# Ledger of designs, part 29: VH-VL binders against Uncharacterized protein y4jR

Target 1, 151 residues: Uncharacterized protein y4jR, of Sinorhizobium fredii (p55518)
Amino acid sequence: MKTLIVEDNPKKRASLVEYYSSEFPSDDLEVTSALISGLRVARDTKPEFIILDMTLPNYSPDENKGSRIELMPFAGREFVMRVNRMSIKTKVIIVSMFETFGVAPRLITLNSLDAELRDRYPNVFVEAVHYSQAQADWKTAIKNARLSLDR
Short names: E, the ipSAE of ESMFold2; O, the ipSAE of OpenDDE; V2, 0.75 times the mean of E and O plus 0.25 times the DockQ between their complexes.

## First folded at step 15 (VH-VL; framework fv_romlusevimab)

Design e3 (from c3 with light chain S92N; at its last look DockQ between E and O 0.96; V2 from the best seeds 0.80)
Fold by OpenDDE, look of step 15:
Order: structure tokens, then sequence, then C-alpha cells
Structure e3 (fold): chain C 151 residues (1-151), chain A 121 residues (1-121), chain B 108 residues (1-108)
């Protein structure tokens, strides 16, 4: 199975890659670190499973093409929307280190975003889960999501 | 050749229902979303929404929720628009159009010939 | 909601250049597409992604987009170019498609 990981944090990315490769060594895994690069890979390779962060830079340093690099707090939401427009057979899980996004008084919770994306993209979006080094709930979530694709 | 062929003209009474079909050929149906556009007589183009041809999930523009339903029959590469509880203001030409999406833009590169729906008492 | 504004009509003599504008807030940051619609016919995509031409569209058709205005330019206008022209964008913030009000191009 073709799988795409989109994660800008090096430590978290390494953890995701290590875990996924260990659990699913036969899967074809590609890794990117920004919104646009991730979308490009999704378009070109049509991965069946996507693991991405909620907060991502718009571009990677190697694809800057003169555009300003900026961190997008809701990149994951936009990613799901754009992937949906591709009309490809894929499932997306969001793994985020943050539980709240935005600036007060307009803070949005990860749970709120999860509910929104489930409602809007029920056949593309799986769930949003919290990432913590101390807790391995995200591993279980990723595993369950991936295994559900074999059914 | 790539084309979208729509069903024929419809004449309906208020309160009735109509189903407009759009059959795709010449390309892989599920590789592109399907868009719907309405044009009332003498008026401009109005976006109604689109449907994901892989998932079957419809997305409706504001003002086109409730009575308007997008659906698919992938076995025959056909998208459909159903309008229930028809009103006189629903009189228009309805178009299906192929969704050309590339990351940051959506364009309609192939259009059906249009289906005229007339609602009259 | 995002709004696109077009002049209702533009007139041009044969052989001259027609310019149809499409106004929108910071439209230059969006990709603009243009459609030609002749009476009784379905729209035809004539420009996409601001300035790209689909196969079969004459080189007389060109597009530009910057600031708050996108422009469809038709050089060497022919009688057959008489039609309604619509600009269109995709609002990625809400995943909505928006059309301009359309411009009737009359060839004098």
Amino acid sequence: as target 1 above (151 residues)
Amino acid sequence: QVQLVQSGSELKKPGASVKVSCKASGYTFTDYGMEWVRQAPGQGLEWMGWINTNTGDPYYAQGFTGRFVFSLDTSVSTASLQISSLKAEDTAVYYCARDHYDLDYVAFDIWGQGTTVTVSS
Amino acid sequence: SYVLTQPPSVSVAPGKTARITCGGNNIGSKSVHWYQQKPGQAPVLVIYYDSDRPSGIPERFSGSNSGNTATLTISGVEAGDEADYYCQVWDNSEDHVVFGGGTKLTVL
C-alpha cells in the first residue's frame, strides 16, 4: 500500500516513520514536510493512506520557488479539502501535537476540527489524534486506520 | 473523444420532481469530480456544487441544499441531479461539467450540452 | 462570499482587440478561468490558470491576472467571437466556485 507522511517536525517525523515502517514494512512509504509538497506527492502517486500534521509550513525549503515560507496552523484541514478535490481513493489521519489552534478568542480545538472534517469528508477523513511522546495512543490510531483499509 | 451527454429537456409541474443525468465517456469517470451549474433564462452561470466521483460525497453551494441531490452510477459513468418540490424559479438550463483540479485551481474543462428544465403550472 | 465583477457588455469592431475585465478582491492571488458561451450553447473553457489555453483555442485568446483584476484579451476579433464571457475562480477557503456575472461581447 502506498502511504504518505506529511510532517515538518523532524523528531515527530522520525517517530512516525519508525513506527509505521516497523508495523507495515511492505508498504511503500513516502515522506514530505510541507503542505504543497505533500499535495504534489498525493496528486502524483495517489497514496491510499495519508498521515499528516495539522500545522505545516506551506512550502519546504527545497521547493520555495520564491514564495515566502510560512507556518499554517490549519494546513491539515486544507490538505484534506484539497485531497478530496483530487477524487482519489485515499484515507487521511491527522496526528497533531497540539490540542488547540488559533489565537484567542478564536481558539479551535483538535476535537472540533476532527468533528468538522468527519462531517465534511466522511469517506476521506478518518480522525484526528493527539501526538505525545509519553502516550502511544497515536500508534494505535494509525494502526487501526491502516488495517481498516485492508478490509 | 471526451464528452458529457445530458438527458433531454423536461417540462414539469410545480411540486414535481426531475432527475437530470450526465453520462461521461472518453475518460475515466472516477478520475475527475463532477460539477453542476445552473443558468436561469437570460441570467449568468450559477455554481450549484460538485460531487466526488470516487466517494460519492456531494457538496452543495449555498442555496442548493435540501431539494437538490447529486448522485452517481459509476457502473455507467453517470452523474445525476435530482430536484424535488420543483418551483417556477427552478426553470433553467442545468449543466454538468468535468472538474479539472490541480492543487490550487478548479476549472471546468468539459461541459455537457445542458438540460432545460421548465417548471410551469 | 467571494464576488467577481464583470462589465455587463463590451463592444468591439472586427479586427480590433477586446478586453474583458474581471474584478475581485486580491484576485491576483487566485487562478482565474474564462468561459465563452454562445447563444443556445454550453460554455466553453477558453482560458484557465490565468493565461493557459486549452487545446483548440486560438492564440487570439489570452489572459492575465494581477492585483484586483483579471483580463481576457481577444485580439483580431471576429464575428464568431460574439458571445457571453464568464470569469471563474475557486475559493479554497470554503471550497466554493464563483462565477462572474458575465460580459456580452458585441462585434460591431
Scores: ipSAE 0.863, ipTM 0.932, lowest interface PAE 0.6, mean pLDDT 96
Fold by ESMFold2, look of step 15:
Structure e3 (fold): chain C 151 residues (1-151), chain A 121 residues (1-121), chain B 108 residues (1-108)
Amino acid sequence: as target 1 above (151 residues)
Amino acid sequence: QVQLVQSGSELKKPGASVKVSCKASGYTFTDYGMEWVRQAPGQGLEWMGWINTNTGDPYYAQGFTGRFVFSLDTSVSTASLQISSLKAEDTAVYYCARDHYDLDYVAFDIWGQGTTVTVSS
Amino acid sequence: SYVLTQPPSVSVAPGKTARITCGGNNIGSKSVHWYQQKPGQAPVLVIYYDSDRPSGIPERFSGSNSGNTATLTISGVEAGDEADYYCQVWDNSEDHVVFGGGTKLTVL
């Protein structure tokens, strides 16, 4: 199975890669760190499974020469919409360190984003889950999503 | 040769239904989304929405969420538009068009020849 | 809710240059596509991604996009260029396709 991880935080990225490689050692795993590079890899390699962060920089540092890099808090939502436009057979799970996004009074919760994406993209988007080093909920969610693709 | 061939034009009475088919050839049908565009007589192009040819999930523009249904038969590379409870204002040419998507844009690179649906008074 | 504005018509003498504008708020941050539609025919894509030509489109068709205006330019205009021309963008924030109202090009 070909799987893509899109994650800009180095420690979280290492944790995701270590867990996934340990659980699914025969899968072909690619890793990127920004919205546009992730979309480019998805277009070019057509992964069957994507593990995605909600907040990402638009470009990697090398692609954004001379400009400051700003994080896009809803990059994951945009990623799902753009991948859906690619008309590829894929499943996306969002794993986020944060449970709320934006600035008051327009705070948006991870749970509300999960519900929105499930409703809009039911055949591409699986779920959004909270990442915590202290808990294994995100590991279970990734494993369940990946195993469901064997069927 | 990449092409989209639509079903023939139709004359209908108000309250009837119509199904416009769009058969793709010369490319892998499920690699590209299918868009639907309406053009009323003497008027411009109006986007109706699109269907993901991999998942079969339709996405409707505002105003097209009720009586308009997009569907697929991937075994014969065909997308369809069904319009129920036809009204006189549904009189238009209906086009299917193939998505030309790359990262941050959607363009329509291949168009069907159009299907004229006429709803008489 | 994103709106593209085109002039209803443009007239150009044969052999001259036609310029068809497409106005939109910060349209320069979007990718603009152009379609030619002759009477009774389906639209055909003539410019995409602001300035790229599909195979088979003559080099005298060109496009530009900056600020609040995109422009389709047809140099050496011929009678066969008479058509309606539509600009189009994709608003990726809402996954919505928007067409301009169309411009009738007349070659006089």
Scores: ipSAE 0.643, ipTM 0.860, lowest interface PAE 1.5, mean pLDDT 92
ESMFold2 (binder alone), look of step 15: mean pLDDT 93; pTM 0.950

Design e4 (from c3 with heavy chain V106I; at its last read DockQ between E and O 0.92; V2 from the best seeds 0.85)
Fold by ESMFold2, look of step 16:
Structure e4 (fold): chain C 151 residues (1-151), chain A 121 residues (1-121), chain B 108 residues (1-108)
Amino acid sequence: as target 1 above (151 residues)
Amino acid sequence: QVQLVQSGSELKKPGASVKVSCKASGYTFTDYGMEWVRQAPGQGLEWMGWINTNTGDPYYAQGFTGRFVFSLDTSVSTASLQISSLKAEDTAVYYCARDHYDLDYIAFDIWGQGTTVTVSS
Amino acid sequence: SYVLTQPPSVSVAPGKTARITCGGNNIGSKSVHWYQQKPGQAPVLVIYYDSDRPSGIPERFSGSNSGNTATLTISGVEAGDEADYYCQVWDSSEDHVVFGGGTKLTVL
């Protein structure tokens, strides 16, 4: 199984990698930390499973030549849309430290984004889940999504 | 040779249905999205939407979410557009086009020859 | 929602240079593609990604894009270049494809 993790927070990234590699040690795992680098890897390697953050920088420091780096609160939504345009066979799960995004009156919840993405991309997007070190919900969601691809 | 070959022109009465087919050859059908474009007589190109050829999920431009249905038969590398409850204003040439995606853009690199649908009583 | 504006027509003498513009708000931040459509025929991609030419398109065709204007340039215009020309972008924020209204190039 070829799997891509897109996550810019070093501690959360390490946690995701440690969990995933422990549960699925034979999978080919690639890790990147920005929206554009993640999309480039998805295009080039066509991963069968993608775990990504909702909020990501547009570029990583080492790849941004001349463009302003900015943190994009809805990068995960854009990632799913762009991967859908690639016409590749993949499944995407979003794991987010945040449950709300944006500013009033345009405040959007993780549950609302989950519903939107499930409706619009039912054959690419699996779900969006909240990340917490205290809870196993995101681990269970990742495991279930990954195991469903073996069937 | 990479090409898209569309079904023949149709003459229909108001209220009827029509299905325009678009058969791909010379490339892996499911690697590229399929776009649909309408051109009314004497008018410009109007984007109707696209279908993900890998998942079969259609996506419609504003104004095309009712009577227009995109579908696939991947076993014969064919995309189809069905128009129901035909109106005189549906008279147009309908094109399929293969999208060419890259990170920053979508271009239409291969076009079908077009299918003229004429709706008259 | 995003709009591309083209002049309805452009006339040029044989052997001269034609310039067809495509206006859009901050179009320079988007990638512009150009299609040629001859009477009774399907469109053909002649320029993509602002300035790149597909295989088989003569070097006389070139493109540029900056600010609020993209331009298709055809040097050494021939009678066979007489056609309608459309610009197109992808508005990735809404996942929409947008065409300009088209420009009829007349060679006289």
Scores: ipSAE 0.734, ipTM 0.887, lowest interface PAE 1.1, mean pLDDT 92
Fold by OpenDDE, fold request of step 20:
Structure e4 (fold): chain C 151 residues (1-151), chain A 121 residues (1-121), chain B 108 residues (1-108)
Amino acid sequence: as target 1 above (151 residues)
Amino acid sequence: QVQLVQSGSELKKPGASVKVSCKASGYTFTDYGMEWVRQAPGQGLEWMGWINTNTGDPYYAQGFTGRFVFSLDTSVSTASLQISSLKAEDTAVYYCARDHYDLDYIAFDIWGQGTTVTVSS
Amino acid sequence: SYVLTQPPSVSVAPGKTARITCGGNNIGSKSVHWYQQKPGQAPVLVIYYDSDRPSGIPERFSGSNSGNTATLTISGVEAGDEADYYCQVWDSSEDHVVFGGGTKLTVL
């Protein structure tokens, strides 16, 4: 199965890759670190499973688009919207280190985003889970999501 | 040849329902979203929404919720638009169109020939 | 909601150049597409991604987009170019497609 990981944090990315590769060694895994890079890979390879960070830079440092690199707090939401437009057979899980997004007084919770994306993209979006180095809930979520695709 | 072929003209009474079909050929149906556009007599193009041809999930523009339903029959590469409780103001030509999506843009590169729906007492 | 503004009509003599504008707030940051619609026919994509031409579209058709205005240019206008022309964009923030009001091009 083709899988895409989109993660900008090196430590978190390494953890995701290590876990996923160990759990599903036969899967074809591709890794990117930015929103646009991730979308390009999704477009070109049509991965069946996507592990996505909520907060991502718009471009990777090696991309030269003449645009300023900006951190997008809701990149994951945009990614799901755009991948939905691709009309590809894929499932997306969001794994985020943050539980709240935005600036006060308009903070949005990860749970709220989860509910929104489930409602709008029920056949593309799986769930949003919190990432913690101390807890393995995100591993369970990824595993369950991936295994559900084998059915 | 890539093409979209729509069903024929419809004449309906107010309160009735109509189903317009759009059959795709020449390409993989599920690789492209299907868009719907309405054009009232003498008026411009109005975007109605689109349907994800892979998932079957419909998305409706404002003003086209409730009585308008997008659906698919993937076995015959066909998208359909159903309008219920027809009103006189629903009189228009309805188009299906294939969306060419590429990250930052959506263009409608292939159009059906249109289906005229006339609602009259 | 995002709005596109087109002039209702443009007139041009045969052999001359027609320019149809499409106004929108910071439209230069978006990708603009243009459709030609002749009477009784379905729209045809003539320009996409601001300035690209689909196969089969004559080189007489060109597009540009900057600032708050996109422009469809038709050089060497022919009688067959008489039609309605619509600009269109995608509003990614709402995932909505938006059409302009259309411009009727009359060939004098």
Scores: ipSAE 0.929, ipTM 0.962, lowest interface PAE 0.5, mean pLDDT 96
ESMFold2, look of step 15: ipSAE 0.709; ipTM 0.879
ESMFold2 (binder alone), look of step 15: mean pLDDT 92; pTM 0.947
OpenDDE, look of step 15: ipSAE 0.846; ipTM 0.927
ESMFold2 (binder alone), look of step 16: mean pLDDT 93; pTM 0.951
OpenDDE, look of step 16: ipSAE 0.843; ipTM 0.926
ESMFold2, look of step 17: ipSAE 0.624; ipTM 0.846
ESMFold2 (binder alone), look of step 17: mean pLDDT 92; pTM 0.948
OpenDDE, look of step 17: ipSAE 0.858; ipTM 0.930
ESMFold2, look of step 19: ipSAE 0.670; ipTM 0.867
ESMFold2 (binder alone), look of step 19: mean pLDDT 93; pTM 0.950
OpenDDE, look of step 19: ipSAE 0.853; ipTM 0.929
ESMFold2, fold request of step 20: ipSAE 0.709, 0.707, 0.698; ipTM 0.887, 0.887, 0.881
ESMFold2 (binder alone), fold request of step 20: mean pLDDT 92, 93, 92; pTM 0.944, 0.949, 0.948
OpenDDE, fold request of step 20: ipSAE 0.929, 0.928; ipTM 0.962, 0.961
ESMFold2, last read: ipSAE 0.725, 0.694, 0.703; ipTM 0.890, 0.883, 0.881
ESMFold2 (binder alone), last read: mean pLDDT 93, 93, 92; pTM 0.948, 0.950, 0.945
OpenDDE, last read: ipSAE 0.929, 0.927, 0.929; ipTM 0.962, 0.961, 0.962

Design e5 (from c3 with light chain V97Y; at its last look DockQ between E and O 0.33; V2 from the best seeds 0.00; counts 0 for: pae E 7.9 > 2)
Fold by OpenDDE, look of step 15:
Structure e5 (fold): chain C 151 residues (1-151), chain A 121 residues (1-121), chain B 108 residues (1-108)
Amino acid sequence: as target 1 above (151 residues)
Amino acid sequence: QVQLVQSGSELKKPGASVKVSCKASGYTFTDYGMEWVRQAPGQGLEWMGWINTNTGDPYYAQGFTGRFVFSLDTSVSTASLQISSLKAEDTAVYYCARDHYDLDYVAFDIWGQGTTVTVSS
Amino acid sequence: SYVLTQPPSVSVAPGKTARITCGGNNIGSKSVHWYQQKPGQAPVLVIYYDSDRPSGIPERFSGSNSGNTATLTISGVEAGDEADYYCQVWDSSEDHYVFGGGTKLTVL
């Protein structure tokens, strides 16, 4: 199975790659670190499974499009929306280190984003889970999501 | 040539239903999403939502849920908009438009000629 | 919701340059599209992705976008350019397309 990981944090990315590769060694794994680069890979390779961070830069440092690099707090949501518009047959799980997003007084919780994306994009979005180095819940979530695709 | 051809003008009573069709030609229908835009008399453009022509999934803008239904007939490359329980405020020209998608943007590059729907008692 | 602000009208003499602005909070970070609508006709895409022109659109039409303002520029204005012009953006927060209120361009 073709799988894409989109993660800008080096430590988290390494953890995700290590776990996924260990659990599913036969899968074809590709890794990116930004929204647009992730979308490009999604478009070109059409991965069946995507592990996605919520907060991502719009472009990678190596991307030469002349655009300013900005950190996008809701990049994961936008990613799901765009994948849906491109009609890519894939399933997306969001793994985020943060519980809340945005700026006060308009803070949005990860749970609210999860509910929203489940409602609006049920054919693409699986779930959003919290990532912690101390907890392994995200591993279980990723595993369950991936295994559900074999059914 | 690439074009969208919409159904003709409609005159309806309040409470009735109307179905506007949009037939695509000159391109692969399922490769592009179909957008719907409304324009009330003398007013600006208002985005209503869109339908994924590949999956058939409709997505409605706020204010266009419930009475508005997007649908497809892919066998004839046609998208449709159905409005039920028509109100006077639904009087407008309704446009279908093809989306032009890239990684960085979506624009509406091809438009139907519009369908005038008049709701009057 | 995200709001785009356009002047209601702009007047220009033939052969001169018309500039139609579209204001929005940090609109420079968004992709702006422009549509031309002549009376009784459907809108026509004239600029997309801030400054790109669709095939068939004269090079007299150009676009720019920075800061809080996007601008549609029409050089060498012709009588046939008289129309309503709408700017448009995609709001990622609500997956919503937003149009400006439109600008009526009058050729004097």
Scores: ipSAE 0.348, ipTM 0.802, lowest interface PAE 1.8, mean pLDDT 93
Fold by ESMFold2, look of step 15:
Structure e5 (fold): chain C 151 residues (1-151), chain A 121 residues (1-121), chain B 108 residues (1-108)
Amino acid sequence: as target 1 above (151 residues)
Amino acid sequence: QVQLVQSGSELKKPGASVKVSCKASGYTFTDYGMEWVRQAPGQGLEWMGWINTNTGDPYYAQGFTGRFVFSLDTSVSTASLQISSLKAEDTAVYYCARDHYDLDYVAFDIWGQGTTVTVSS
Amino acid sequence: SYVLTQPPSVSVAPGKTARITCGGNNIGSKSVHWYQQKPGQAPVLVIYYDSDRPSGIPERFSGSNSGNTATLTISGVEAGDEADYYCQVWDSSEDHYVFGGGTKLTVL
């Protein structure tokens, strides 16, 4: 199975890669760290499964000489919307270190984003889960989502 | 060559229906979304919505959720717009456009030539 | 819904610079695309992502976007540039493409 991880935080990225590789060692795993590079890889390789952060920079600083660079708190929502328009067969899970996004008074919760994305993009989006090093809930969510694709 | 070729112009009476076809060639039809745009006489461009060419799922802009139906025939790489219960205000040029999902070109990169629908009593 | 405002017309002498504006509340936070439509023809993409040119579009076409105004700039204007020009954004709050009202460029 082709799987893409899009994650800009180095420690979280290493944890995701370590877990996924240990659980699914025969899967073809690719890793990116920005919104736009993640979308390019999704277009070019058509991964069947995508593990995605909610907050990402739009471009990698190293690979983008002239484009605008900004950290986007809702990059995961934008990613799901754009993948849905790509007309590719894929499933996306969001794994986020944060449970709230934005600035007061316009705060949005991870649970609210999960509900929105399930409603708007049911054929692409699976769920959004909280990442914590102390809890294993995100590991279970990734594993269950991945295994469901073997049906 | 990459192109979108639309069906010919139509003259209709109020209350009739019309189907505008848009045939793609020169690329893999199901890899790109299809957008529909309306331009009334002497007016600007108005986005009507799009259809996912892989799943057939349409999305309609506000104001286009009733009498307007997007559909596909992927066996002949064709998207269609059907307008039912035609009104005089539906008189316009209707364009199909390819939505290139490439992030370097997230705009409409290829357009059909347009189909004029005229509704007159 | 989100509104884009363009002047209805702009006139410029050959060889001079045309500037076509597209106004919108906080448009600088959006990516702006520009289309050229010559009489009787379908639109053609000339600028995307505020300032990028598709292959085949001359360097004299450029774009900028900040604050409440995006601008399409055509330097060294030629008679062949006479057309209607439309700006476009994606409004992610409503999942909706929005076009400006169009600007007729006249070269005289």
Scores: ipSAE 0.026, ipTM 0.630, lowest interface PAE 7.9, mean pLDDT 87
ESMFold2 (binder alone), look of step 15: mean pLDDT 92; pTM 0.944

Design e6 (from c3 with heavy chain A107Y I110Y; at its last look DockQ between E and O 0.85; V2 from the best seeds 0.79)
Fold by OpenDDE, look of step 15:
Structure e6 (fold): chain C 151 residues (1-151), chain A 121 residues (1-121), chain B 108 residues (1-108)
Amino acid sequence: as target 1 above (151 residues)
Amino acid sequence: QVQLVQSGSELKKPGASVKVSCKASGYTFTDYGMEWVRQAPGQGLEWMGWINTNTGDPYYAQGFTGRFVFSLDTSVSTASLQISSLKAEDTAVYYCARDHYDLDYVYFDYWGQGTTVTVSS
Amino acid sequence: SYVLTQPPSVSVAPGKTARITCGGNNIGSKSVHWYQQKPGQAPVLVIYYDSDRPSGIPERFSGSNSGNTATLTISGVEAGDEADYYCQVWDSSEDHVVFGGGTKLTVL
């Protein structure tokens, strides 16, 4: 199975890659670190499973399109929307280190985003889970999501 | 060659239902979304929404929720629009169009010939 | 919601150049597409990605987009170019497609 990981944090990315590769060594894994680069890979390779961070830079430092690099707090939401527009068979799970996004008084919770994405994209979006180095709940979520694709 | 062929003209009474079909050929049906556009007599193009041809998930523009239903029959590469509880204001030509999406671009590269739906008492 | 504004009509003499504008807030940052619709016919894509032409569309058709205005330019206008023209964008914020109100091009 073709799988895409989109994660900009090096430590978290390494953890995700290590875990996924260990659990699913036969899967074809590709890794990116930005919104646009991730979308390009999704478009070109049509991965069946995507592990996605909520907050991502718009472009990778290696991408020289003359565009300003900026951190997008809701990149994951946009990613799911755009992947849906691609009309590809894929499932997306969001793994985020943050539980709240935005600036007060307009804070949005990860749970709120999860509910929104489930409602808008029920056949593409799986769930949003919290990432913690201390807890392994995200591992279980990823594993369950991936295994559900074999059914 | 890519073709979108729509069903024929419809004449309906208020309160009735109509189903417009759009059969695609010349390409892989599930590789592109299907868009729906309405045009009332003498008016401009109005976007109604689109349907994901892989998942079957429809997305409706504002004003086209409730009575309007997008559906698919992938076995025959056909998208359909159903309008229930028809009103006189629903009188229009309805178009299906293949969407072309590329990252931040969406345009309609192929169109059906249109289906005229007339609602009159 | 995002709005596109077109002049309702443009008139041009045969052989001259027609320019149809499409206004939108920071439209230059978006990709604009143009459709031609002749009476009783379905729309036809004539320009996409601001300035690209589909196969079969004459080179007389060109497009530009900057700032708050996109422009469809038709050089050497012919009688057959008489039609309604619509600009279109995609609003990524809500995943909405937006059409302009359309411009009727009359060839005098």
Scores: ipSAE 0.848, ipTM 0.928, lowest interface PAE 0.6, mean pLDDT 95
Fold by ESMFold2, look of step 15:
Structure e6 (fold): chain C 151 residues (1-151), chain A 121 residues (1-121), chain B 108 residues (1-108)
Amino acid sequence: as target 1 above (151 residues)
Amino acid sequence: QVQLVQSGSELKKPGASVKVSCKASGYTFTDYGMEWVRQAPGQGLEWMGWINTNTGDPYYAQGFTGRFVFSLDTSVSTASLQISSLKAEDTAVYYCARDHYDLDYVYFDYWGQGTTVTVSS
Amino acid sequence: SYVLTQPPSVSVAPGKTARITCGGNNIGSKSVHWYQQKPGQAPVLVIYYDSDRPSGIPERFSGSNSGNTATLTISGVEAGDEADYYCQVWDSSEDHVVFGGGTKLTVL
């Protein structure tokens, strides 16, 4: 199975990769750190499963020549919308360190983003889950989502 | 080689329903989304929304979230637009178009020939 | 919502150059696509991604986009170029397609 991780935080990214590789060692895992690089890999390799952060830079420093690097608070929502436009068979789970997003007065919660994305993209988006080193809820969510793809 | 062939023109009374079909050929139907565009007589192009041909999920522009329904039959590579409770203002040519998406842009590379729907008492 | 504006008509003599503009706030940061529509026919894509031509579109058609204005340029216009021309962008932030109001090109 081909799986893509899109995560810019080095410590969280290492934790996600370590967990996934341990649980699914036969899977072909790709890792990226920005919105645009993640979208390019999704287009080019058509991963069947995507593990995604909500807040990402638009570009990695390595890939950015002549473009502005901006941190995108709702990059995960934009990623799901654009992957939906690709017309590929994939499932997306969002794993976020944050539970609130945006700028007052338009603050939204991770739970309301989860509900929005499930309603809008029911055949692409699985769920959004909070990441914590102290808790295993995100591990369980990743595992359940990945196992659901085994037929 | 790529073709989108739409169903024939329709003359309807107010309050009736109509279904416009768009049959695709010459490509893998589920690899490209299908877009719907309206054009009233003598007027410009108006985007109505699109349907994801892989998932079957429709997405409607503002103003088209009620009486307009996009659907698919992937077994015959066909997208359909159904309009219920027809009004005189629905008189227009309706086009299907194949989208072309790449990262930051969407454009319509192939169009159906159009289906004229006329709503008259 | 995002708005594109086009002049309602442009007239040009045969053999001259037509320029059709498409105005929008910071349209230079978007990719602009252009369609030709002849009477009773479906639109046909003539320019995409600001300046690229689909296969079969003559080199006389070209496009540019910067600042607040995109321009479709048709060199050496012929009677067969008489049509309505629409510009179009995708507003990715709201996932919606926007058309300009159209420009009728008349070759006199």
Scores: ipSAE 0.695, ipTM 0.872, lowest interface PAE 1.3, mean pLDDT 92
ESMFold2 (binder alone), look of step 15: mean pLDDT 93; pTM 0.953

